# Designs tried in a protein design chat: miniprotein binders against Protein ANTHESIS PROMOTING FACTOR 1 (APRF1). Part 38

Target 1, 330 residues: Protein ANTHESIS PROMOTING FACTOR 1 (APRF1), of Arabidopsis thaliana (Mouse-ear cress) (q9lyk6)
Amino acid sequence: MSLTELDDGLVRRMAMGAVFSDFGGKIHSVGFHRTDDLLVTSSEDDSLRLFDIANAKQLKITYHKKHGTDRVCFTHHPSSLICSSRYNLESTGESLRYLSMYDNRILRYFKGHKDRVVSLCMSPINDSFMSGSLDRSVRLWDLRVNACQGILHLRGRPAVAYDQQGLVFAIAMEGGAVKLFDSRCYDKGPFDTFLVGGDTAEVNDIKFSNDGKSMLLTTTNNNIYVLDAYRGEKKCGFSLEPSQGTPIEATFTPDGKYVLSGSGDGTLHAWNIENPSEVARWENNIGVVSCLKWAPRRAMFVAASTVLTFWIPNDGESPAPADPPTDQQQ
Key: E = the ipSAE of ESMFold2; O = the ipSAE of OpenDDE; V2 = 0.75 times the mean of E and O plus 0.25 times the DockQ between their complexes.

## First folded at step 14 (miniprotein)

Design w2 (from v8 with P13K K15D D40G G41D K42T; at its last fold request DockQ between E and O 0.73; V2 from the best seeds 0.71)
Fold by ESMFold2, fold request of step 15:
Structure w2 (fold): chain B 330 residues (1-330), chain A 81 residues (1-81)
Amino acid sequence: as target 1 above (330 residues)
Amino acid sequence: SEKEIRITIKVPKEDAQEVLRKILELAEKYGAEVWIEFEGDTVIIYITVYGSEEAIERFIEELEKLAKEEGVELEVERHEE
């Protein structure tokens, strides 16, 4: 199925399919590979798990007992991950690990952060990545070298995101401010600042839509906002029930037309953002969803708590994989 | 100085669940990394441990005792700092 074929009806028909319930605790983070049909999870049980999303099968599990697992994302290679550490950070400084699920090894440690990493984002175009930490810094890294490539100091808890072309990145700051940087010359400071009007709660997550037109923000007071990515004007906003101890997660669909979100009451919600309206609401039996992401190339999303669930359309047939996104350099 | 060792354990699939449980208990005690692969009816477990020479020698000794009582063989590769 093409990314342009998502509509209100398909979104409304999404239903729980596969369930994975053998986690030994809550799932902290989920991430899709950009192009391959792969998902990785990190969990309170110190595991990283690799899943085949086309066949709904766990491919691999690893355990990391020295540092645990917290934030996780793929690099561009389908077997390589970046994972943040939960434990033994102060004694080692080993806040981030680059690892291979094929070689069964840690390939590199990225040292520098003095507190837990709370936000992690891989560049969509090269081997750079960013990390935001409770040490009130954002660091820029290159997979090929150990040394930090850049550091930005800020107030509050950072959230970081690249736009879909990697030309711009955003950093959230205390007071509901989101600062925009040119990736090529971030040392000159931000070129713009977006304010979430009337809300000064910390932004704990930022996502750019795949079409590059929208920015999705979640706040510590359980609001979600969709902003125009170029001007920062609010397109819409939604308030959700608070969750206990974990911020809610929201996600775009791949075409940028819909937003999904968890809620502190255990429901899932979907909205059409072009014609703002709630198109779906789902009750579920896995409790409060702390991780929620729509797959980049399929009509499929994952929702996680202490279990991982795959959601697919209730069409009676498997959706076709979408074509890869067009190269934005054309 | 801090040492690194890598250990490989091959266990029949039918025994793997119990052996892995015991390995994970030991890994928790020593802060080990555990990687799991399947090769036919064999489960291959790679274990990497970092620590002082004393801690690593204790880990190896405990793991060798576990391997002996479970009837599995292990291979130790030493990597210096």
Scores: ipSAE 0.639, ipTM 0.878, lowest interface PAE 1.5, mean pLDDT 86
Fold by OpenDDE base, fold request of step 15:
Structure w2 (fold): chain B 330 residues (1-330), chain A 81 residues (1-81)
Amino acid sequence: as target 1 above (330 residues)
Amino acid sequence: SEKEIRITIKVPKEDAQEVLRKILELAEKYGAEVWIEFEGDTVIIYITVYGSEEAIERFIEELEKLAKEEGVELEVERHEE
């Protein structure tokens, strides 16, 4: 399906098209490949799972009982992943792994983090990636080299993201602070700092829109903020129901016009951010959605809890909104 | 010197769940990595184990016993890096 321009009607027509329930626990992380129709999941059962999203098929599973699995993302290669570890962090320091789903092997370990990696992202333009950890550091890496390329010491729980051009990366920290760095000269410190006023909660996740115009912040209190990526001004914000320590993930649509998020009540929400309004709400029977991402090249999103769900436009004609009753002026 | 072994097990889809359960228990004990691929009615299980020669031999013995009990074929490849 061509990426038809997303409109409110299409978003409202999104429905669950596929369900995968064979997970031995919560799904911690999901990631799409940028070009290929592939999805990866990481779950509490210490597994990574690869899916064909075009055919809604599970392709491969790998279990890593020694290290566990936590955050996961694709590299530029469709068979190669980066995965963070859950176990043996103190003893091994092997907090991150580069692995091939084709070769069935670990290609490289990245040592340095002293605590759990809570944020992981790949550069859109090169083999660099970055990780944020509860050790209060952000580390910059190159897939080709075991040695850490750079370390940033921060306060609080870090969330990290690249812009789509790979020129800027953002680090969200405690107190609603977002620091922007030039990827080429990050050692000079941030070139800009935004403050999200009025919320002191830690930031769980940060994302850039594909157009680079907006940033999406999700707090641990399930507040969502859309910021202007250049000015740091709040464009809009949404408050969701508390999820008792289960982090929720919000996502942009590929066009950057909509934001989707789970809620502590198990509902899913979609908002138009150009004209800030809720455009869709779905009652979901899978519990609190901890992972939510829109596919980069499809009218599709995934929502994950202990169950993985694929959402696609329902072919059913959305009933035309009933024309408002013409007030017959008698 | 730590060695790496790679093992391939082919299991009919109908038996794969039970075999996989037992393999995962064994893999946890030895810190092995398990990779599962689906090919029609066959499940292919790849196992990678790192360890001492003695640990590897014990793992192979336990895995061969498991394979025999479940009636599945086992292919063992030894790699020294």
Scores: ipSAE 0.758, ipTM 0.919, lowest interface PAE 0.4, mean pLDDT 90
ESMFold2, look of step 14: ipSAE 0.615; ipTM 0.870
ESMFold2 (binder alone), look of step 14: mean pLDDT 79; pTM 0.755
OpenDDE base, look of step 14: ipSAE 0.734; ipTM 0.908
ESMFold2, fold request of step 15: ipSAE 0.571, 0.588; ipTM 0.858, 0.864
ESMFold2 (binder alone), fold request of step 15: mean pLDDT 78, 77, 78; pTM 0.742, 0.728, 0.747
OpenDDE base, fold request of step 15: ipSAE 0.735, 0.727; ipTM 0.911, 0.908

Design w3 (from v8 with S1D Y50W; at its last look DockQ between E and O 0.77; V2 from the best seeds 0.00; counts 0 for: pae E 3.1 > 1.5)
Fold by ESMFold2, look of step 14:
Structure w3 (fold): chain B 330 residues (1-330), chain A 81 residues (1-81)
Amino acid sequence: as target 1 above (330 residues)
Amino acid sequence: DEKEIRITIKVPPEKAQEVLRKILELAEKYGAEVWIEFEDGKVIIYITVWGSEEAIERFIEELEKLAKEEGVELEVERHEE
């Protein structure tokens, strides 16, 4: 599978193609496998669900009544996941689980966090992963051992991400601070720090583009920043309606040329970031979208609220040309 | 002293929705994990529960009553960490 080149016309043609509406509550997290045509969801109904994105069908479902489900991501194997716990953390310390969907078993518990994990990122190149928690720490782990490999203490609610080579990771925190670390010697502290927003800004999500040139930040008040990944210079920024208590997610397209985001008013938006302009706006009928990700190797994205929707190009209808507003920055 | 058991239930498709509903109600009481596979027109339900010997025996007894009433079979496997 390869990255596809997208253009403004294709992005405008994206439309809802499939809907899954039998969740028993809000969807908390979605994640694609890097190479296989698989998607996993976590939900308020305590489920993890595995989907075939090529055929738009649910493959497996599991319910986790002791711990619930919160954040989820694939490991590198298509049958295994890391999932964070929502319940019973104080009595067990079992904040993270490594599990197999193939043999329907929990393979390992990772203990240490004292509060909910709010950010979870698998290394793109090895069996390491990071978790950020409301306990004001980021922990580094290896799938092969129970013991935490490292801990970083910080201020505020952490967001974590590896760059696409796995050589650098970023941690965002209260005050709009983003710190960059060398993955092999993070104990020496960050090698760079830069700031976005004001002292009251809290970043709730951070992502690197696939080409390694850009970083995407979303704040709790739904400011969206695209930065140069290693210099910290703001390339562009957008402001959308926040949603009280519901995280709003933004995503790069695989080529790094577009950003999509939800909004607290229930709309979806897309921008061309090379020549910043809004290229699409969608009124959707599933309410405020809290999970939004573009598939790594397909012209599709998923948007989720209490339902999961797959979006694909609407080939066979020519969209009416419409320019986005010309004054949308700042 | 905490035990882990796994239970497998093979369910005809026509009974699966009601059986699953009842299993999830029971799983809520005991904090069990429920795994569902859809293979070859069959519905296979795996249940994992942890607890004291007494709690597990109560769970098995309630599940056996449910299975008898619904006409499905159980397979119980004990697994200790």
Scores: ipSAE 0.376, ipTM 0.774, lowest interface PAE 3.1, mean pLDDT 85
Fold by OpenDDE base, look of step 14:
Structure w3 (fold): chain B 330 residues (1-330), chain A 81 residues (1-81)
Amino acid sequence: as target 1 above (330 residues)
Amino acid sequence: DEKEIRITIKVPPEKAQEVLRKILELAEKYGAEVWIEFEDGKVIIYITVWGSEEAIERFIEELEKLAKEEGVELEVERHEE
């Protein structure tokens, strides 16, 4: 199916199409496979769940009580995942695992982080992946090798992302600093460094747009910044209601024209970033959305809290935009 | 020396949900990894358990006890990696 060009009208027509509520806790992470219609979730109940997004069906569930589950992403193989651990980190050092959902086993452990992994991303072009941890380090890995390939020591909570070309990766850290590295020669240090001024909050997440022209930076104060990936200049920014203790994920659409994010008030928002304006707002009954991603090849996004929701275009009339809260001047 | 043992359990369909719940509780007690597959109303459970040989034997014994209590026959296969 040709990705129908996303327009403001289509975004406004997005509605909840499927709901999965059988999670034993908060969903920590969601990940799409790049090419296949698959979604993986990681939740507080120590489970990984695999979903067919085309049919809105749960395919598989696995529980990892020894290690727990935290950050999760697909590898290039549709049956193979990388998952970070929550438990036994100090004793085992087994902070990351490579798992086969086909073979029903752990294929490899990646040891080295001393604290929780808070950011995880796969290279889009090879078997390399990168993790950021509360131990104030970023580690570079290869799925084929147990040994860490590289270590970067940082200040504060790290967030890591590859561009979609796999040529550049970004590390965001305390003080709003974003460092860009050449993936082939990261040992030489960053080739560029941007500072997002005016926000003293720690970085929650960083992402590249699919075209690599923009970065999406989210802070722990629920500020969203769209940055020019080449100049580091702020293209636009949005502020959402704070969410105490729950990081809010923001996502690009596949075309890079829109940003979606949850808010501390439990609402979902969509903005056009070419002409910076809010184009949609959704009230949902699932609470604060901690995970939010647009599907790579579909007019679909997922929003997750303790509940997983699939959002697709409604074939019906656009629900009337929720009236802005009337400021009742008392 | 901590051993890693994989166990495959086939659960009959008639009590699959209840038996599955109890197996999950047991697995949790032992810090096991559990993989669940559904096939034609049957449940296939793959369990990875870590521990001493004695701990693994205890796990198997508790599993057999559970099967007896539920009045089901479990096909249990042990695989050494």
Scores: ipSAE 0.665, ipTM 0.885, lowest interface PAE 0.5, mean pLDDT 89
ESMFold2 (binder alone), look of step 14: mean pLDDT 76; pTM 0.710

Design w4 (from v8 with S1D P13K K15D Y50W; at its last look DockQ between E and O 0.83; V2 from the best seeds 0.00; counts 0 for: pae E 2.4 > 1.5)
Fold by OpenDDE base, look of step 14:
Structure w4 (fold): chain B 330 residues (1-330), chain A 81 residues (1-81)
Amino acid sequence: as target 1 above (330 residues)
Amino acid sequence: DEKEIRITIKVPKEDAQEVLRKILELAEKYGAEVWIEFEDGKVIIYITVWGSEEAIERFIEELEKLAKEEGVELEVERHEE
């Protein structure tokens, strides 16, 4: 099915197709490869897992007890990953690792962050990648060089994202501030700055839509904002149930028409952005979903907690929409 | 001077679950990295361990002991980087 055929009916037909429950803890991060049908997960058990999403099969597992595993993403190569560390950060400074799932080795360490990396993204067009850390810095890297290429000092917890064209990156920080940088001349500072008013919560995550026209901003209070990437204006916003201690990830569909997110009550939600309305709600028995991403080239999304789930269109009857919670007027 | 040693272990699929659990426990004790590949009828385990020569030799001895206790023949290949 062409990615161009996402409609409200298809979104409503999404159902759980595969389940993986053999994780030794919470899944921290999930990432798709851009072109190949591959998924990587990072979990609290210090493991990285590689999956074939076409066949719903686990391909490989690695355990990293020395450094642990936290944020993970693919490089352009389908067997090569970037992973952030959880342990020995103060002693080694080895906060990020470039590893080969083919060679079964660490290829390079990237030193410089003084605290946990909380955001990680790969450039879509070159071997550059960017990390945000609780040390209140964003660092720019090149996979080919151990030395940090650039440092930006910020306030609060940073979230970082590239647009799909690799021309712009965004940094979201405390107070709902979003700064846009030219990827080729970021040393000149941001070319634009937006303020999302009305929310004082820290930023959890920021993403671009594939067309680069929209940004998706999520706060620690489980507010979701869809912003115009050029004007910074709020197109729409959604509020979900709070999740104490568990950040909730939201995702665009590949066409940028829908946003999906977990909720603090364990439910999953989908909204149409063009006509802002909830189009689907799913009850989920896996608890609060901390990781949620739509596959780049498939009618598929993954939702992860301590369990990894694959969601695909059901050929059968649409699950009955969960009845809206009856406002019991007491 | 910390040495890095890579070890490859092949385990029959039938014995893999319990052996893997114990290998992971051992790897945790030594701060090793473990890579697991699944093949037809076999599980291939790649272990990277860091330490002194004496520490690495102790790790190998504990691994051989574990294999003996489980009654599994482990094909162990040592690669020095």
Scores: ipSAE 0.629, ipTM 0.871, lowest interface PAE 0.5, mean pLDDT 89
Fold by ESMFold2, look of step 14:
Structure w4 (fold): chain B 330 residues (1-330), chain A 81 residues (1-81)
Amino acid sequence: as target 1 above (330 residues)
Amino acid sequence: DEKEIRITIKVPKEDAQEVLRKILELAEKYGAEVWIEFEDGKVIIYITVWGSEEAIERFIEELEKLAKEEGVELEVERHEE
């Protein structure tokens, strides 16, 4: 089965297949490599961990006691990461670190943010990335250069995302506003602005679907909104049980037809967004899930709290991964 | 001013959990980074520490004491930061 042909039945059959429970605290962030079968986690125990998702195997673990770990994502190289710092930001300014898991060293520091980075997004096509911080700024960076390439000042908690082409990025901010920017001409300001409506909670996270049709927003009060990507019209919304102090994460499936999310009551949910309805609801035994992402090329998702779980279809087999897009060929 | 050192420790897989736990206690005290590679039958631990000459010497001394107590060998490389 191709991931472009997911159906309600396959989604409903997803079940826990592997568990990793040796973390020394909550998992803060998870990220998949875009093409390789790799996952990285960041945790309250100051670790970054690299996993082989095809074989459900931890490949590597590192600990960063000077700066801790917070947000994490892959660059395009399967051994290189961007990680935000949790400690010593004011004294060093070393808010973001570019590191090599192959060379076991920090390759570059990106200085500038004065408070925690709460949103981090790598460009899908080049060496650019964005970071949003509680210092009320969004910064644009290039892996090849120490200096910040651009800064946008805003109010509230920023959330950032590139669209699937990398030509547009979105910033969500105070009041439920989402602003769209041309990636190459962001200095001219946003070319469009959308409103989420009457929801007054801050946006936690924003994602574009891989098919380019939809945006997914999660809020600090655990509401989920699916919007048309560039028109901003609401397609559907879902309300989940609140979770004190821990915002939930929602994720698209790779075909953009389903959304999954955790809930403050510890359940996991899946919805069909073409014909809005709940497809699946799972009780799980790991508590409130704060990290949830569907793998880009497999019938597999990860759900994390203080443990990391891999979810695969009921019969334990994942379909072969789809070929990558030609402009993403390895 | 601030110096950087890197240390490599190779540990049998059976002993690695306890050795790593002790290394992480030192790493927290000195703000070190600990990089871990898993290989068949062994674990390779790379440690990077930054600090004054005096802090680094104290870290090396404590780590050498740990290494002797645990029966493992270590290799120290010095780099200027």
Scores: ipSAE 0.467, ipTM 0.816, lowest interface PAE 2.4, mean pLDDT 85
ESMFold2 (binder alone), look of step 14: mean pLDDT 76; pTM 0.703

Design w5 (from v8 with P13K K15D V19L R78V; at its last look DockQ between E and O 0.62; V2 from the best seeds 0.00; counts 0 for: pae E 1.8 > 1.5)
Fold by OpenDDE base, look of step 14:
Structure w5 (fold): chain B 330 residues (1-330), chain A 81 residues (1-81)
Amino acid sequence: as target 1 above (330 residues)
Amino acid sequence: SEKEIRITIKVPKEDAQELLRKILELAEKYGAEVWIEFEDGKVIIYITVYGSEEAIERFIEELEKLAKEEGVELEVEVHEE
């Protein structure tokens, strides 16, 4: 199916198509595979869940009670994941894991972070990945090697992102500072630094648009900033209701024309960023949405709290109902 | 010396929910990893246990006890790595 150009009408037609409510707690992280129709979730119940997004089906669950689960992303392989740990960080130092959902095993541990990983991203072009931690460091890794490849020390809570070309990565940190690095020579320091003025809140997340022309910066005060990735200038910005310590994720659409975000009031919002305006607002009964991502190759986004929801255009084709939750017989 | 043991359990879907709950509680106690696959009418549970030989033996004994209590016949495949 050709990626139908997203327009305001299509965005407004997005509706909840599938619901998964069998999570034992809050969903911390969601990730799409880049090419395959797969989604992974990480939740407070120490589980990773794999979903087929084409059929709205849960494929696999894995529970990691020793380490827990926090941030998760796909590697290039559709059955292989990177997951950060919640527990036993001080005793084991095993802050990150590379695991196979096919082999049902942990393939490698990555040791070095001294505190919780709060940002995780995979290089789009190679087996490198990057993590940011509350230990005030960003670490660069290679899936093939247990040893850390590089360390960057920073101030405050880090957020990290690669561009889609894998040539540049951004680190956002305290004070609204965004530093851009050449992925091949990051040891020379940032080649550019932007300051988003007027917001004293810590950075929650940073993302690149698929075209690499824009960055999406979110703060802990639920401010959203769309920045020019070359100039660092603010293209537009939006403010949402505070979420009392629950970080809210914002996402680009694949075409980079729209931004979606949750709000502290439990609503979902979509904005056109070319002509800055709110194009859609959805009332959501699942509470504050902490995870929100658009699918790389579909007119679909997921919104997650303690419940996972799939959103698709309301074109009369109801996705096959998700298998009813196994009735907890009372 | 710490050993790793993998256990595979096939359970009818109807019996899987309560057994899985108990397995997850047991897994938490021993720091085991649990992988769950869904097949037609069956749930496949893979358990990876790390520990001393004595700890692993205790885990297996507790697991067999849980299965017996639920009336589930366990097809247990043990792989030592």
Scores: ipSAE 0.700, ipTM 0.894, lowest interface PAE 0.4, mean pLDDT 89
Fold by ESMFold2, look of step 14:
Structure w5 (fold): chain B 330 residues (1-330), chain A 81 residues (1-81)
Amino acid sequence: as target 1 above (330 residues)
Amino acid sequence: SEKEIRITIKVPKEDAQELLRKILELAEKYGAEVWIEFEDGKVIIYITVYGSEEAIERFIEELEKLAKEEGVELEVEVHEE
């Protein structure tokens, strides 16, 4: 609930704490509630699971055998979620579900996408959300209305994100282009466009820092870029070891000073982005980490593969200094 | 003729693991949703199925057979979607 001030020492002291290993398959997506101490996961076992992160306790599990589970995020209400479907999309059009963990039911289906949703982002300020799909579209939705509010057509695999104020959103598309839109008048087209460091690989994920000054991009060729969100200028970049088709996720710390990421060799990395250097490297983890997010209001992060792990500071241990930074291939 | 049913099962926590496994196998066959709550040494299982009257009747028959084998009581509510 409380923001933490982080420094290199605290980041180095992060260590695996709680472990949850009873998933029946790979974890596809994780998401924190923005203010409450809650985490949700989606998995190959068709489950959605709700966790209390303060007490490291699984609160609830649900199974969705018709559509499975793919992307997931909280709405603003701590008991309600948006979840994308893996199965039975074409015949039903039921690509997105709004559901209540309190009422134990599906509240609404958002129909329209013709293929899997691969990117999902809730507005930080209202009941709007965006979905990006392999059908080469981004759709804008309102929780209170069945009908799609807007459709943007693009090339390639979309990645979507709102900025911290919800007044701007970004869409990444084929060719490494990132386009910025005014949320209130996206029909007028993007007001700016950036290129990802000359890299033509598709962007897997976009995130804005909490202060709105930086944008974090992760690409399919295992590059991580930190850009100035308003100028589009590259602040720093990192290359990671390749993974065999598993997207690598990166995350900001809440203060925007650090970036963490997985790697294709199963290691985790942390970098200071104000004075770019690798601060920490962790070995002997749960294999290749596909989901990695730092909690919005705590000194903790989660890392997941087929196992979900909570990482918290180990204040009784002095970690070794990080290895030298990985060479930049830009 | 499309219907929704919701079924509630309450069982002691110690008995829930095997029952849940069997329910999930059945849920996969019919595309059901399974919602699970933990409450003071008990597990509450909600099962929701949408389908034709015939599919729902078959699901109920199979679930009632399972419930009889496991010694649990079902509570069934029928709602139109």
Scores: ipSAE 0.565, ipTM 0.855, lowest interface PAE 1.8, mean pLDDT 85
ESMFold2 (binder alone), look of step 14: mean pLDDT 78; pTM 0.746

